# VHH binders against Large ribosomal subunit protein uL24 (rplX): the designs that were tried, part 9

Target 1, 123 residues: Large ribosomal subunit protein uL24 (rplX), of Solibacter usitatus (q01wa3)
Amino acid sequence: MAIAKRKPAEPVRIELKKEDTVKVLTGRDKGKEGRVLAVNRETGKVLVEHVMMIKRHTRPNPGKQIKGGIAERESPINASNVLIVCPGCHKAVRIAHHIDKIAGGKARRTRVCRKCGQTLDRK

## First folded at step 6 (VHH)

Design s2 (from z20 with Y99T S103G G104W; framework vhh_7zox_3)
Fold by ESMFold2-Fast, scan of step 6:
Structure s2 (fold): chain B 123 residues (1-123), chain A 121 residues (1-121)
Amino acid sequence: as target 1 above (123 residues)
Amino acid sequence: DVQLVESGGGLVQPGGSLRLSCVASGFTFSSYAMGWVRQAPGKGLEWVSDISSGGSTYYADSVKGRFAISRDNAKNTLYLQMNRLKPEDTAVYYCAKDTYDSGWYEEFDYAGQGTQVTVSS
């Protein structure tokens, strides 16, 4: 059964993708690097592996009390507080775009490191 | 319309194993954290496990090391592999969808009809 439906918000444009390696720029975890586990384009936040660890009480529905369900887990961080780590130059960088040739004559837009030109897209 | 259909429950002896499945439809499955919650007779809902959209897994202390959650985004299916089952694992198990498409567990807003797991000799 459905409990409640949240109204959709306009997505926030974020160039980060799941599996990207990012570096935290500010706050308690400044300087930590981790893999992007999820991107929430509705809130403009990302979940980064082993970053912003908290103990959280997990519950199925708002207002319900449950037995157990407390675990250490990541807390979301604003996407503006992280930068992608280039696999080529190993620096936290801004994302640029380039059109790459592919087999069959079709072109694909890829994310590239603005500093060294290395592709940021996987495979 | 969100729909979650659980299967795989049954009667099993202590120390046994079961694999639960949940087929999802009506939403972008790959964008949501998914999880399992359970309700034992006469008790409230207990969170068991969840998996982020990226595949990171989290477990209640009571099941850690015995249960494994996984997902197959191509099939819109969530799984729970339950090993070394104990009588206290007896419950109705519900597949649950997170409230927001954040990709990580925040709060479940929808649960299926459930599947009964009974562990007894």
Scores: ipSAE 0.000, ipTM 0.216, lowest interface PAE 11.3, mean pLDDT 76

Design s20 (framework vhh_7zox_3)
Fold by ESMFold2-Fast, scan of step 6:
Structure s20 (fold): chain B 123 residues (1-123), chain A 122 residues (1-122)
Amino acid sequence: as target 1 above (123 residues)
Amino acid sequence: DVQLVESGGGLVQPGGSLRLSCVASGFTFSSYAMGWVRQAPGKGLEWVSDISSGGSTYYADSVKGRFAISRDNAKNTLYLQMNRLKPEDTAVYYCAKDTYDSSGYYEEFDYAGQGTQVTVSS
């Protein structure tokens, strides 16, 4: 038995962060806006509040005093299917970056709106 | 001390090509994401491209399809192949090192001193 060693999967670069407001570009929730609840860089997916809702049935469990019911929960969506909504211009936009030089040949990267130049990292 | 030494810049006509190199020392090169940033005359720094420690590549929209980033871990060298150069690509190009290992998205990074000048004109 020979087993080939494969290159491990590495995280997908996603520029979205928790608390960003995003707009869905395609699918059943096209046009909906919501807050990013989670970013999964291993899968390239984001979880957006009130987006891709699924109905979850909870079975009654009398032994634990659990009453049955229906709850709605978000499902992940590909990060490529959403765009950040700029707080300044209120448009769905692509993310650009501003780079600030700091002492000693060091720099810091901040996210900015590609259309209006407003900082996106002030939410 | 971290050292990054860029080379390969020069004067080229629109539509031409250049290959930039960055020789790194003072850290374990293969363990860090690396990238290129540029500064056009009178402008701020602009991110150009990143390569993760695992080899995944990322590009600014302005250079996608024209530039290719690569690394040679045995030589501690980062490269940027620049094709179909435009006057708008005129800038000093700096090699950048992540402060922490990442997949090419880093909030803080080191960049080297003088850089290498790329001028695209007739």
Scores: ipSAE 0.317, ipTM 0.693, lowest interface PAE 3.3, mean pLDDT 83

Design s21 (framework vhh_7zox_3)
Fold by ESMFold2-Fast, scan of step 6:
Structure s21 (fold): chain B 123 residues (1-123), chain A 122 residues (1-122)
Amino acid sequence: as target 1 above (123 residues)
Amino acid sequence: DVQLVESGGGLVQPGGSLRLSCVASGFTFSSYAMGWVRQAPGKGLEWVSDISSGGSTYYADSVKGRFAISRDNAKNTLYLQMNRLKPEDTAVYYCAKDSYDSSGWYEEFDYAGQGTQVTVSS
């Protein structure tokens, strides 16, 4: 017997964002770099451009204007199996945080490279 | 009006302990992640610890195993228990309220208190 939780479990904390460049740490794509296409906080997984590619055969369907063929698609990878690539030092690094000066009681936490201190966020 | 009021700082010898408190008002405290950041003399701001609305805790490598963050939602109060203090822990400690960007992919502090001074020296 089980009872429902009052609140859903919180999403897994993932510090990676769409458009980040990451490097794969383990598995068949180890050493490969790619851009983050999507982050799924409920599963703890990320979708990385040209990483974990799968091939799928698609049957033609004229009623829906679908041409047959073989398509390649990315598969999700655990966020723990990738590290962000710093644009400053070009190394795969752990993310640290920098807090901007507190002005009028407001503060902003920014992602920074743990090795060189370069800001990882872009505006 | 968001207000965050820190207390509990002071002078301690290396190896000592302090407990910081932060009383929050002006927002639904239980709905937001909270954190601690510090600034050592002549240095920039350093993130210390976060606690989520659901109670998950996160620590900077420099304080792991020595500091413990906690919250009491009934009292709108955030705590930082600091044990085995080192001279390098000397800093002004700020209580901070987290927020999320519209996508939820990134968390940032949108408010911080005035800070409380912690000095670790012989």
Scores: ipSAE 0.000, ipTM 0.219, lowest interface PAE 13.2, mean pLDDT 75

Design s22 (framework vhh_7zox_3)
Fold by ESMFold2-Fast, scan of step 6:
Structure s22 (fold): chain B 123 residues (1-123), chain A 122 residues (1-122)
Amino acid sequence: as target 1 above (123 residues)
Amino acid sequence: DVQLVESGGGLVQPGGSLRLSCVASGFTFSSYAMGWVRQAPGKGLEWVSDISSGGSTYYADSVKGRFAISRDNAKNTLYLQMNRLKPEDTAVYYCAKDTYDSSGLYEEFDYAGQGTQVTVSS
């Protein structure tokens, strides 16, 4: 493996939010799409619905009529291994930003699709 | 109360370099994420780079590998080292301060009104 820089890579800003639809770019779930359930900015990982499913053992609980068994749950994936799916063009895209000036020397940043320009934030 | 004073802009040939500075006052500089945004003639504001209070740096794809953001908390100063400049980098550059004490310029930020002009032309 070659590295283009000598310093360790710093984390990229994670622009993904809960409820975004993302597509997996690599690994066993490559090509799958799912909704973001959680973002962990400390670890740089996201939890995506029905992605990175892992079998978990469930203990019996007689008080609740739970007999135990094996259930499947999502496992976190690196945010760098997913891209947001634009609702407008339906492609996995990089996030761009639209900035609006506000009175008093303030501005606001909104996420937009790099390919088609559609807003990615809810109204 | 918050003051941001940019400097270092100018006219350069394509492939040249400039270092922008922003001297901040009126707030606890070390506690806020800082960044750079730019506006080309007739275009909207474009995000260029951010640096968190902890020193993590982030770059727009258009400048990644060419620009380097840094801060000197002892001097309340933000820097942007711009290398391998292109005509597309021509813009007024504004120093930006996160409105909230946070690690990124996500939603709302303050920026200076005057900025510093960068012109890349042969």
Scores: ipSAE 0.012, ipTM 0.463, lowest interface PAE 7.7, mean pLDDT 78

Design s23 (framework vhh_7zox_3)
Fold by ESMFold2-Fast, scan of step 6:
Structure s23 (fold): chain B 123 residues (1-123), chain A 122 residues (1-122)
Amino acid sequence: as target 1 above (123 residues)
Amino acid sequence: DVQLVESGGGLVQPGGSLRLSCVASGFTFSSYAMGWVRQAPGKGLEWVSDISSGGSTYYADSVKGRFAISRDNAKNTLYLQMNRLKPEDTAVYYCAKDTHDSSGFYEEFDYAGQGTQVTVSS
């Protein structure tokens, strides 16, 4: 009996932007909120302030006046594992879209809170 | 000069199917995300579906599992296969082009085609 290949799932669109406040849904940092520092659309990952912190050791180099030590830095997390925190209702929410017509056969898509309808995009 | 020409709309009964087409010209079709938006009678524009330049697809919750977006870059043509149509799918459907060559619609898009009317009624 042959096993049929599964159809690949539709990819989840990354609607998050730098400066969004997000809440972690799973893993060691579950429940933490932080600001999005970077979005990598090729990998589907985001970098969130003070989330997924790792310690990086640096060897001392006196010639360059580099002191040895430990630095803590964020590591990327899958965008599917975070939700935007709405500034209006203060809940972690799914993003909905509102379309506004502009002059000349153009339109603009804006992000809105699915729970309260508040705009998530800055003017 | 960007041209988007939609076709394939018509009258169908609930549960029926239609396939919409959009022939694009005036830009490098393969470099842009494309999509479908619709306007129901008395309502504003509603996003339906996007397809990235790389072929990733995205759907509004109202059509997920019933509609399928696809593209043929050799023919500069965008498609929307619409299955299990409902009366609430009645709208003018517009082909949309991202204003920037990117993987998807994030901000602003053109919808300057004439649209194609879909009416779902018994």
Scores: ipSAE 0.151, ipTM 0.598, lowest interface PAE 4.8, mean pLDDT 81

Design s24 (framework vhh_7zox_3)
Fold by ESMFold2-Fast, scan of step 6:
Structure s24 (fold): chain B 123 residues (1-123), chain A 122 residues (1-122)
Amino acid sequence: as target 1 above (123 residues)
Amino acid sequence: DVQLVESGGGLVQPGGSLRLSCVASGFTFSSYAMGWVRQAPGKGLEWVSDISSGGSTYYADSVKGRFAISRDNAKNTLYLQMNRLKPEDTAVYYCAKDTDYSSGWYEEFDYAGQGTQVTVSS
């Protein structure tokens, strides 16, 4: 064996970025759209605003005028279970790439909508 | 610092095979994702395939099932085995290096080689 992986493990290839709008494809939140809050490339999961909500009970504190209640927070979802929502065509789409040459023998990949060709990155 | 030297291109008939090689120098080859991009006459650069530092492979839909990317870290060499070639595969093929090492998703890459011409025609 010439090649061995070292810990930490190689990051998972995820083309989603923080601030992307995504749509959930499967599970209890199927059809919901939300903003990507975080991407974890070690686990292959993303945190999406208002998606995979879990409840946390808060104890009342009358001295602080804090009411007891239930707070909700997001939990991670597999990146494979969401698709980016194109800002141009407003559909959940697969990501394609445009490549631009840059000076000095370099190039840059830009994410584009596979259906309409619209840039998925904010200019 | 980064040098990429592509070879293995040529003229081949439809249905034929070619194996491209890229000898890399000037960086720690095993630490970086590598890939192949191509440019057909009159077109822009098109991504073909990536291989991560850990060996995970990714392919464009146009080549999936026909091309196989691999690497030999002991020889600092990247390969592309091209099978069942089509006229649409005619292009200059460039070896690419991720600017920041990654799992094969990268925003900027180096392709400082001259490329190798692949022509598929009868």
Scores: ipSAE 0.216, ipTM 0.637, lowest interface PAE 4.1, mean pLDDT 81

Design s25 (framework vhh_7zox_3)
Fold by ESMFold2-Fast, scan of step 6:
Structure s25 (fold): chain B 123 residues (1-123), chain A 123 residues (1-123)
Amino acid sequence: as target 1 above (123 residues)
Amino acid sequence: DVQLVESGGGLVQPGGSLRLSCVASGFTFSSYAMGWVRQAPGKGLEWVSDISSGGSTYYADSVKGRFAISRDNAKNTLYLQMNRLKPEDTAVYYCAKDTYDYSSGWYEEFDYAGQGTQVTVSS
């Protein structure tokens, strides 16, 4: 069931983006790698594919074509507990930034791998 | 696995009050938005109220000013205080665990509901 639309949270600076590959640093899933499915700036958490899996029991509702059963799904993890995996060097790394100034007064900020200098942005 | 157990329903006269409770287990209760949905006889599901992990509350127009949602994270319990009940409030009330749209900060839908508790308002 969908709930009422809420006002978006105020911006929180999280360097991770959807589609990034990250590695879990601590806890039950330490060492797992997965794709970022979503970033929540309100809570400071990310949803990572196949990470923090929980089993969910779904109530059957035949009149609504809903089948009961057990489904596994991801739970959010704090962004501070994961590191991006660089596509170039394949290591879990801290994100650095490169700033280029463009003629006309606008600056470009690009995420780069701290270990190998590879760009992390797809642009 | 996720479990939600509702209680507190019953038969009450118009103008009366009831307090519903929902005891949650199998997940980190304090990290999720929680809500209440209801299903009146012969009708579909209707969203009633929700409360965010941060404590912000939201209500359907039909219950604003009469119902109050609250949570006790130390007890893993969600509450719905229902005042000035009307015959139109007659329904099975379900406690629901929310999914969160992390890409935009919007709450989109509930991913689990309990077994429900019957509320009947009649003279």
Scores: ipSAE 0.000, ipTM 0.096, lowest interface PAE 14.7, mean pLDDT 72

Design s27 (framework vhh_7zox_3)
Fold by ESMFold2-Fast, scan of step 6:
Structure s27 (fold): chain B 123 residues (1-123), chain A 123 residues (1-123)
Amino acid sequence: as target 1 above (123 residues)
Amino acid sequence: DVQLVESGGGLVQPGGSLRLSCVASGFTFSSYAMGWVRQAPGKGLEWVSDISSGGSTYYADSVKGRFAISRDNAKNTLYLQMNRLKPEDTAVYYCAKDTYTDSSGWYEEFDYAGQGTQVTVSS
């Protein structure tokens, strides 16, 4: 047997957006909540405020107005390890969708809380 | 203008199979994510499945493992193979086209046909 590796799974849709509040499900930051700062759909990872903090040592850079020293910053976490926190019921929930018909044979899909039905999309 | 023509619906007993087709015209078919949405009697639109321009497929939890979406770019045709049909799959099925060119398969606005194709699963 040359390789005993499983084929990649089907791609997973990442339905999280910047500004969502999410809760960490596993690992050292389990139970922590934070705001989504960025979503990388190619890697399947999200950057969450104050989650997966790492220390970085930098030199001063006057051209970029960078002060030298040790700074803490977020590192990416797999989107499957977080769940959105519903603003209505305040629980970590799975995302469902509501579809509204629009004029001209068009429709719009919006994110809703699977438990309480509250809209998750900011207007 | 955009034209989407669905076909393949009909009456089938629970456990049966149907294959839906959607012939598209008026746009560069291969450049857009395509999908299927359905409307059951007395209910709103429900998303069923998407396929990206690159061929990645996504399914609603209610149909995963039973339905298979595919596309034939040479024929400008979208398909939905529906297996192990249940009474709750009874709905009018609509072919959906993303509003903008997209390789990811995630879209919030889409076009759909007005008439659709009726699927009735009944003993």
Scores: ipSAE 0.244, ipTM 0.668, lowest interface PAE 3.9, mean pLDDT 82

Design s28 (framework vhh_7zox_3)
Fold by ESMFold2-Fast, scan of step 6:
Structure s28 (fold): chain B 123 residues (1-123), chain A 123 residues (1-123)
Amino acid sequence: as target 1 above (123 residues)
Amino acid sequence: DVQLVESGGGLVQPGGSLRLSCVASGFTFSSYAMGWVRQAPGKGLEWVSDISSGGSTYYADSVKGRFAISRDNAKNTLYLQMNRLKPEDTAVYYCAKDYYDESTGFYEEFDYAGQGTQVTVSS
């Protein structure tokens, strides 16, 4: 039997993207830096490479005929517990935004470092 | 309609190599962790290896240093490079899509397995 998903009511606003480098602010992995592997906007959580490592157990499933096994892998962490690391100043910083208006089109929003003003989006 | 199609199995002598492939369709391949499980004659399914959506890799102790899992998200294809094969590696190898419970942020079990590809290591 397939496991049904339980969805949160509303998506959480998160400015982080895959491939961002972030620093953990609290908990077991406080001070560690890693690359964002995935962002879940429904739960407000992110997966960060080598952060919040747990034993993930594949349990036997008679319906799927899968035998148990184990692997160590990343566990999700709340996006509020990490800050992006600026490539310019090398510090964990809050994200600010620069807005460019496109003539006849929608505004373009670019993420910038709140401390040094450098762009956080890849060139 | 999730589909997983394995290929690349065959008969090899001990010490030989094989490369398995799995072509996925019916879901956003790049968003899911993928893995390989195997079933030896007369035994249950055994977890072999997993790769996260971000590319982090995990291996069963029995295959560490000999097997390498990889993915090509542009081709919706999962690979398993098997080196220095042993008679104990004889099994049907299955491609599996990891089930990620987005509401809790945890991996629970494999969601789907393919039809399998036979690997026989014999002198």
Scores: ipSAE 0.000, ipTM 0.121, lowest interface PAE 15.2, mean pLDDT 74

Design s29 (framework vhh_7zox_3)
Fold by ESMFold2-Fast, scan of step 6:
Structure s29 (fold): chain B 123 residues (1-123), chain A 123 residues (1-123)
Amino acid sequence: as target 1 above (123 residues)
Amino acid sequence: DVQLVESGGGLVQPGGSLRLSCVASGFTFSSYAMGWVRQAPGKGLEWVSDISSGGSTYYADSVKGRFAISRDNAKNTLYLQMNRLKPEDTAVYYCAKDTEDYSSGYYEEFDYAGQGTQVTVSS
């Protein structure tokens, strides 16, 4: 019998966040840029706006679910196949970190562009 | 528990307009794509429109150019603005939650539908 997809043994470390602009590095949509809609840290995948568009079926379910249909929607892409686009240098770049000490002995990490040092967090 | 409560249906003349609302609770509304499906008398479910968590919109060919889907994440509310209504738009309209959860899920989830709201278009 088919069962729900199993949970990964360990969460995948992903530095990308919702609202980041990313560029696709490989595959069908190589070279496309889009906004990150969602990050799934359990699977290591991201959903990027207008990237990996597929036709999806909705399946029937006796428990008051939708009885099927087809829609075009984004498909998840592995986070390793995208890079963040820096607003400062306008290139796909690796993320670096700036560490701030805060009251109470804890440290806060802020994402910065590895090439130009510009802050990538928009809040 | 997931709850979806539709409202805004009614009787309208051909060429008229209605706005449907769906108030959602029991999940993180902003993280899921949402949609509308309908069931006309004696027919199966028909997909009408979807909106992604990021705001991308998709429409069935039968309603494209006449209907507009939107969301207000601060109010946990989904809307469907229906313009230039036709007798063939007569149906019960259901608010639906997407099966996809790209931010939190390691398991496959199923679509859910609310109670529905009746739309009747007649002269």
Scores: ipSAE 0.000, ipTM 0.124, lowest interface PAE 13.4, mean pLDDT 71

Design s3 (from z20 with Y99T S103G G104Y; framework vhh_7zox_3)
Fold by ESMFold2-Fast, scan of step 6:
Structure s3 (fold): chain B 123 residues (1-123), chain A 121 residues (1-121)
Amino acid sequence: as target 1 above (123 residues)
Amino acid sequence: DVQLVESGGGLVQPGGSLRLSCVASGFTFSSYAMGWVRQAPGKGLEWVSDISSGGSTYYADSVKGRFAISRDNAKNTLYLQMNRLKPEDTAVYYCAKDTYDSGYYEEFDYAGQGTQVTVSS
């Protein structure tokens, strides 16, 4: 049986945004909280500050006066493996949505804490 | 001018089915994410479902497994197949167009009269 080839990937809809505080749900860093540094909607992964740290060697480059060394860098984690931490109730929660009506038959979908209703979007 | 014309609503018994349609005009339909939002009596708007320009579908937890959103770009038409309807699904259903040609359903336009769905025993 042949498996049909997929069309080029549509952007993965991730409810997380940069600057969100998230808590890791599973794996080596389970229980850690950190700030979202980047969201990759193509892969469905996020970079979380100080999470999934890996040591990387920096090659020396004397011509540019770059010293070699070992530095720690974050590695991407699947968005499904983290939950947003609500600034209101300080718990790791699922994201719900509130619809705000705007004049002229328009509306906006905003992220809210499923537990306490606090807005998760920045003002 | 953007026009969205909803149809297909009606009165059904719990467990019944309805198929909503939305005929769109005034914009390049195939380029925009489209969706459905609803308003129950005395309540605010609730997002129901959306479909990206590429066909990826997303559903509210309250309707997941019962509703199916689809689109026909050749006919500029959006559909919502509603199965196993519950009294809680009673609402005016509005067709919605993403405000931005980006596919992230954060801000959207809903226009037109909507279509009334009433589920009662």
Scores: ipSAE 0.000, ipTM 0.410, lowest interface PAE 10.9, mean pLDDT 78

Design s30 (framework vhh_7zox_3)
Fold by ESMFold2-Fast, scan of step 6:
Structure s30 (fold): chain B 123 residues (1-123), chain A 123 residues (1-123)
Amino acid sequence: as target 1 above (123 residues)
Amino acid sequence: DVQLVESGGGLVQPGGSLRLSCVASGFTFSSYAMGWVRQAPGKGLEWVSDISSGGSTYYADSVKGRFAISRDNAKNTLYLQMNRLKPEDTAVYYCAKDTYEVDSGYYEEFDYAGQGTQVTVSS
């Protein structure tokens, strides 16, 4: 057998950001809305507040003052299985883009609601 | 000094094809996501397509299935193959460079510059 060198995965293009409100489209939490806590572009997954909750067992560590026990934690969900909730129309929507010109031949792409045109970057 | 030089535009009839090229210099081309943006007469900038440093491609809904973006890292060149052109594709097309070397998966800021290349689709 040949030994293969592992390379880092290329980041997946995900248009979601931390603090976005999203709605789950499929699975056990379908229809649930929550705030995006983290985006992992390497895996194509997002961590959504109170979504995909699982129990984590923590062992006590007296030297670090860590108490043992069971705590619930969010589990990652595929970004393709959630849709951003527009603050303007309050619907789960696809993200569109508006381009704003900046001085010196530069531009910024801003996220906008595909249904109502409201800017999504304002949280 | 970053330079982006677009070429390949011209006059074509509806249903025709054109291939745009962008020769880049002044930065490590292979490390940056690249894209195309366009400006139609009397309108603002519109995003057309992006290609990641690893070759993942993304398209605006208006061009999906008709345009194909590609890159040749050995030649520091970005391409846009435009097929089944429509009058509404008439615009100046600009080559764009991501602001950040590491592909973030969401291209919020980009540099565009130069004269662009004019594409006119008319009978």
Scores: ipSAE 0.012, ipTM 0.454, lowest interface PAE 8.6, mean pLDDT 79

Design s31 (framework vhh_7zox_3)
Fold by ESMFold2-Fast, scan of step 6:
Structure s31 (fold): chain B 123 residues (1-123), chain A 123 residues (1-123)
Amino acid sequence: as target 1 above (123 residues)
Amino acid sequence: DVQLVESGGGLVQPGGSLRLSCVASGFTFSSYAMGWVRQAPGKGLEWVSDISSGGSTYYADSVKGRFAISRDNAKNTLYLQMNRLKPEDTAVYYCAKDTYDFWSGYYEEFDYAGQGTQVTVSS
């Protein structure tokens, strides 16, 4: 019998959702805005449309007769390196939460702009 | 297990149109670049088009301006709208998953896991 000395990593708490518009804070794409395409809560990373583009070179494969080409693909960026763009004030802001009480005593959390207080969730 | 199921092929006259669909399962569809490859009678596989996880599109010169690739991540479905079809477009069309895992940052060649759908363009 052995005692486990390693713990599995817990998922990172990320407040961003698919379809959010975010602004990049650091790196080669600093200042770019884009739509969130995917969120990985295990790694704390997000995929943002047209952000962190990497060039993929697909070589021709004569045996399979596949024509080659060069394509650009998004690569992940740490969620900490982007901020949501508020649809109300049009600024990159930190997310706050408004807590609503619902029937049965369970609270619902709604994302709100920390700067202007408007809701960040789509209607 | 990766599953790709193509549909929408058929017999059309030159100048006609078809829309191919590919329903994907067994992987996180939104995380992968997807594409179409075709095999004409007596020939090997020819790359037709691909679409990145972020929606950037790329086309073989033979189909550029006539074909449009798109994806619906909510339905795990890839599409190919084929317009102004030519006899040279006659082939079995395969939906292909790029083995690229953007969370790990590695690229590989497309997988051809689907059964294919026959497109015949004849007068």
Scores: ipSAE 0.016, ipTM 0.255, lowest interface PAE 6.3, mean pLDDT 75

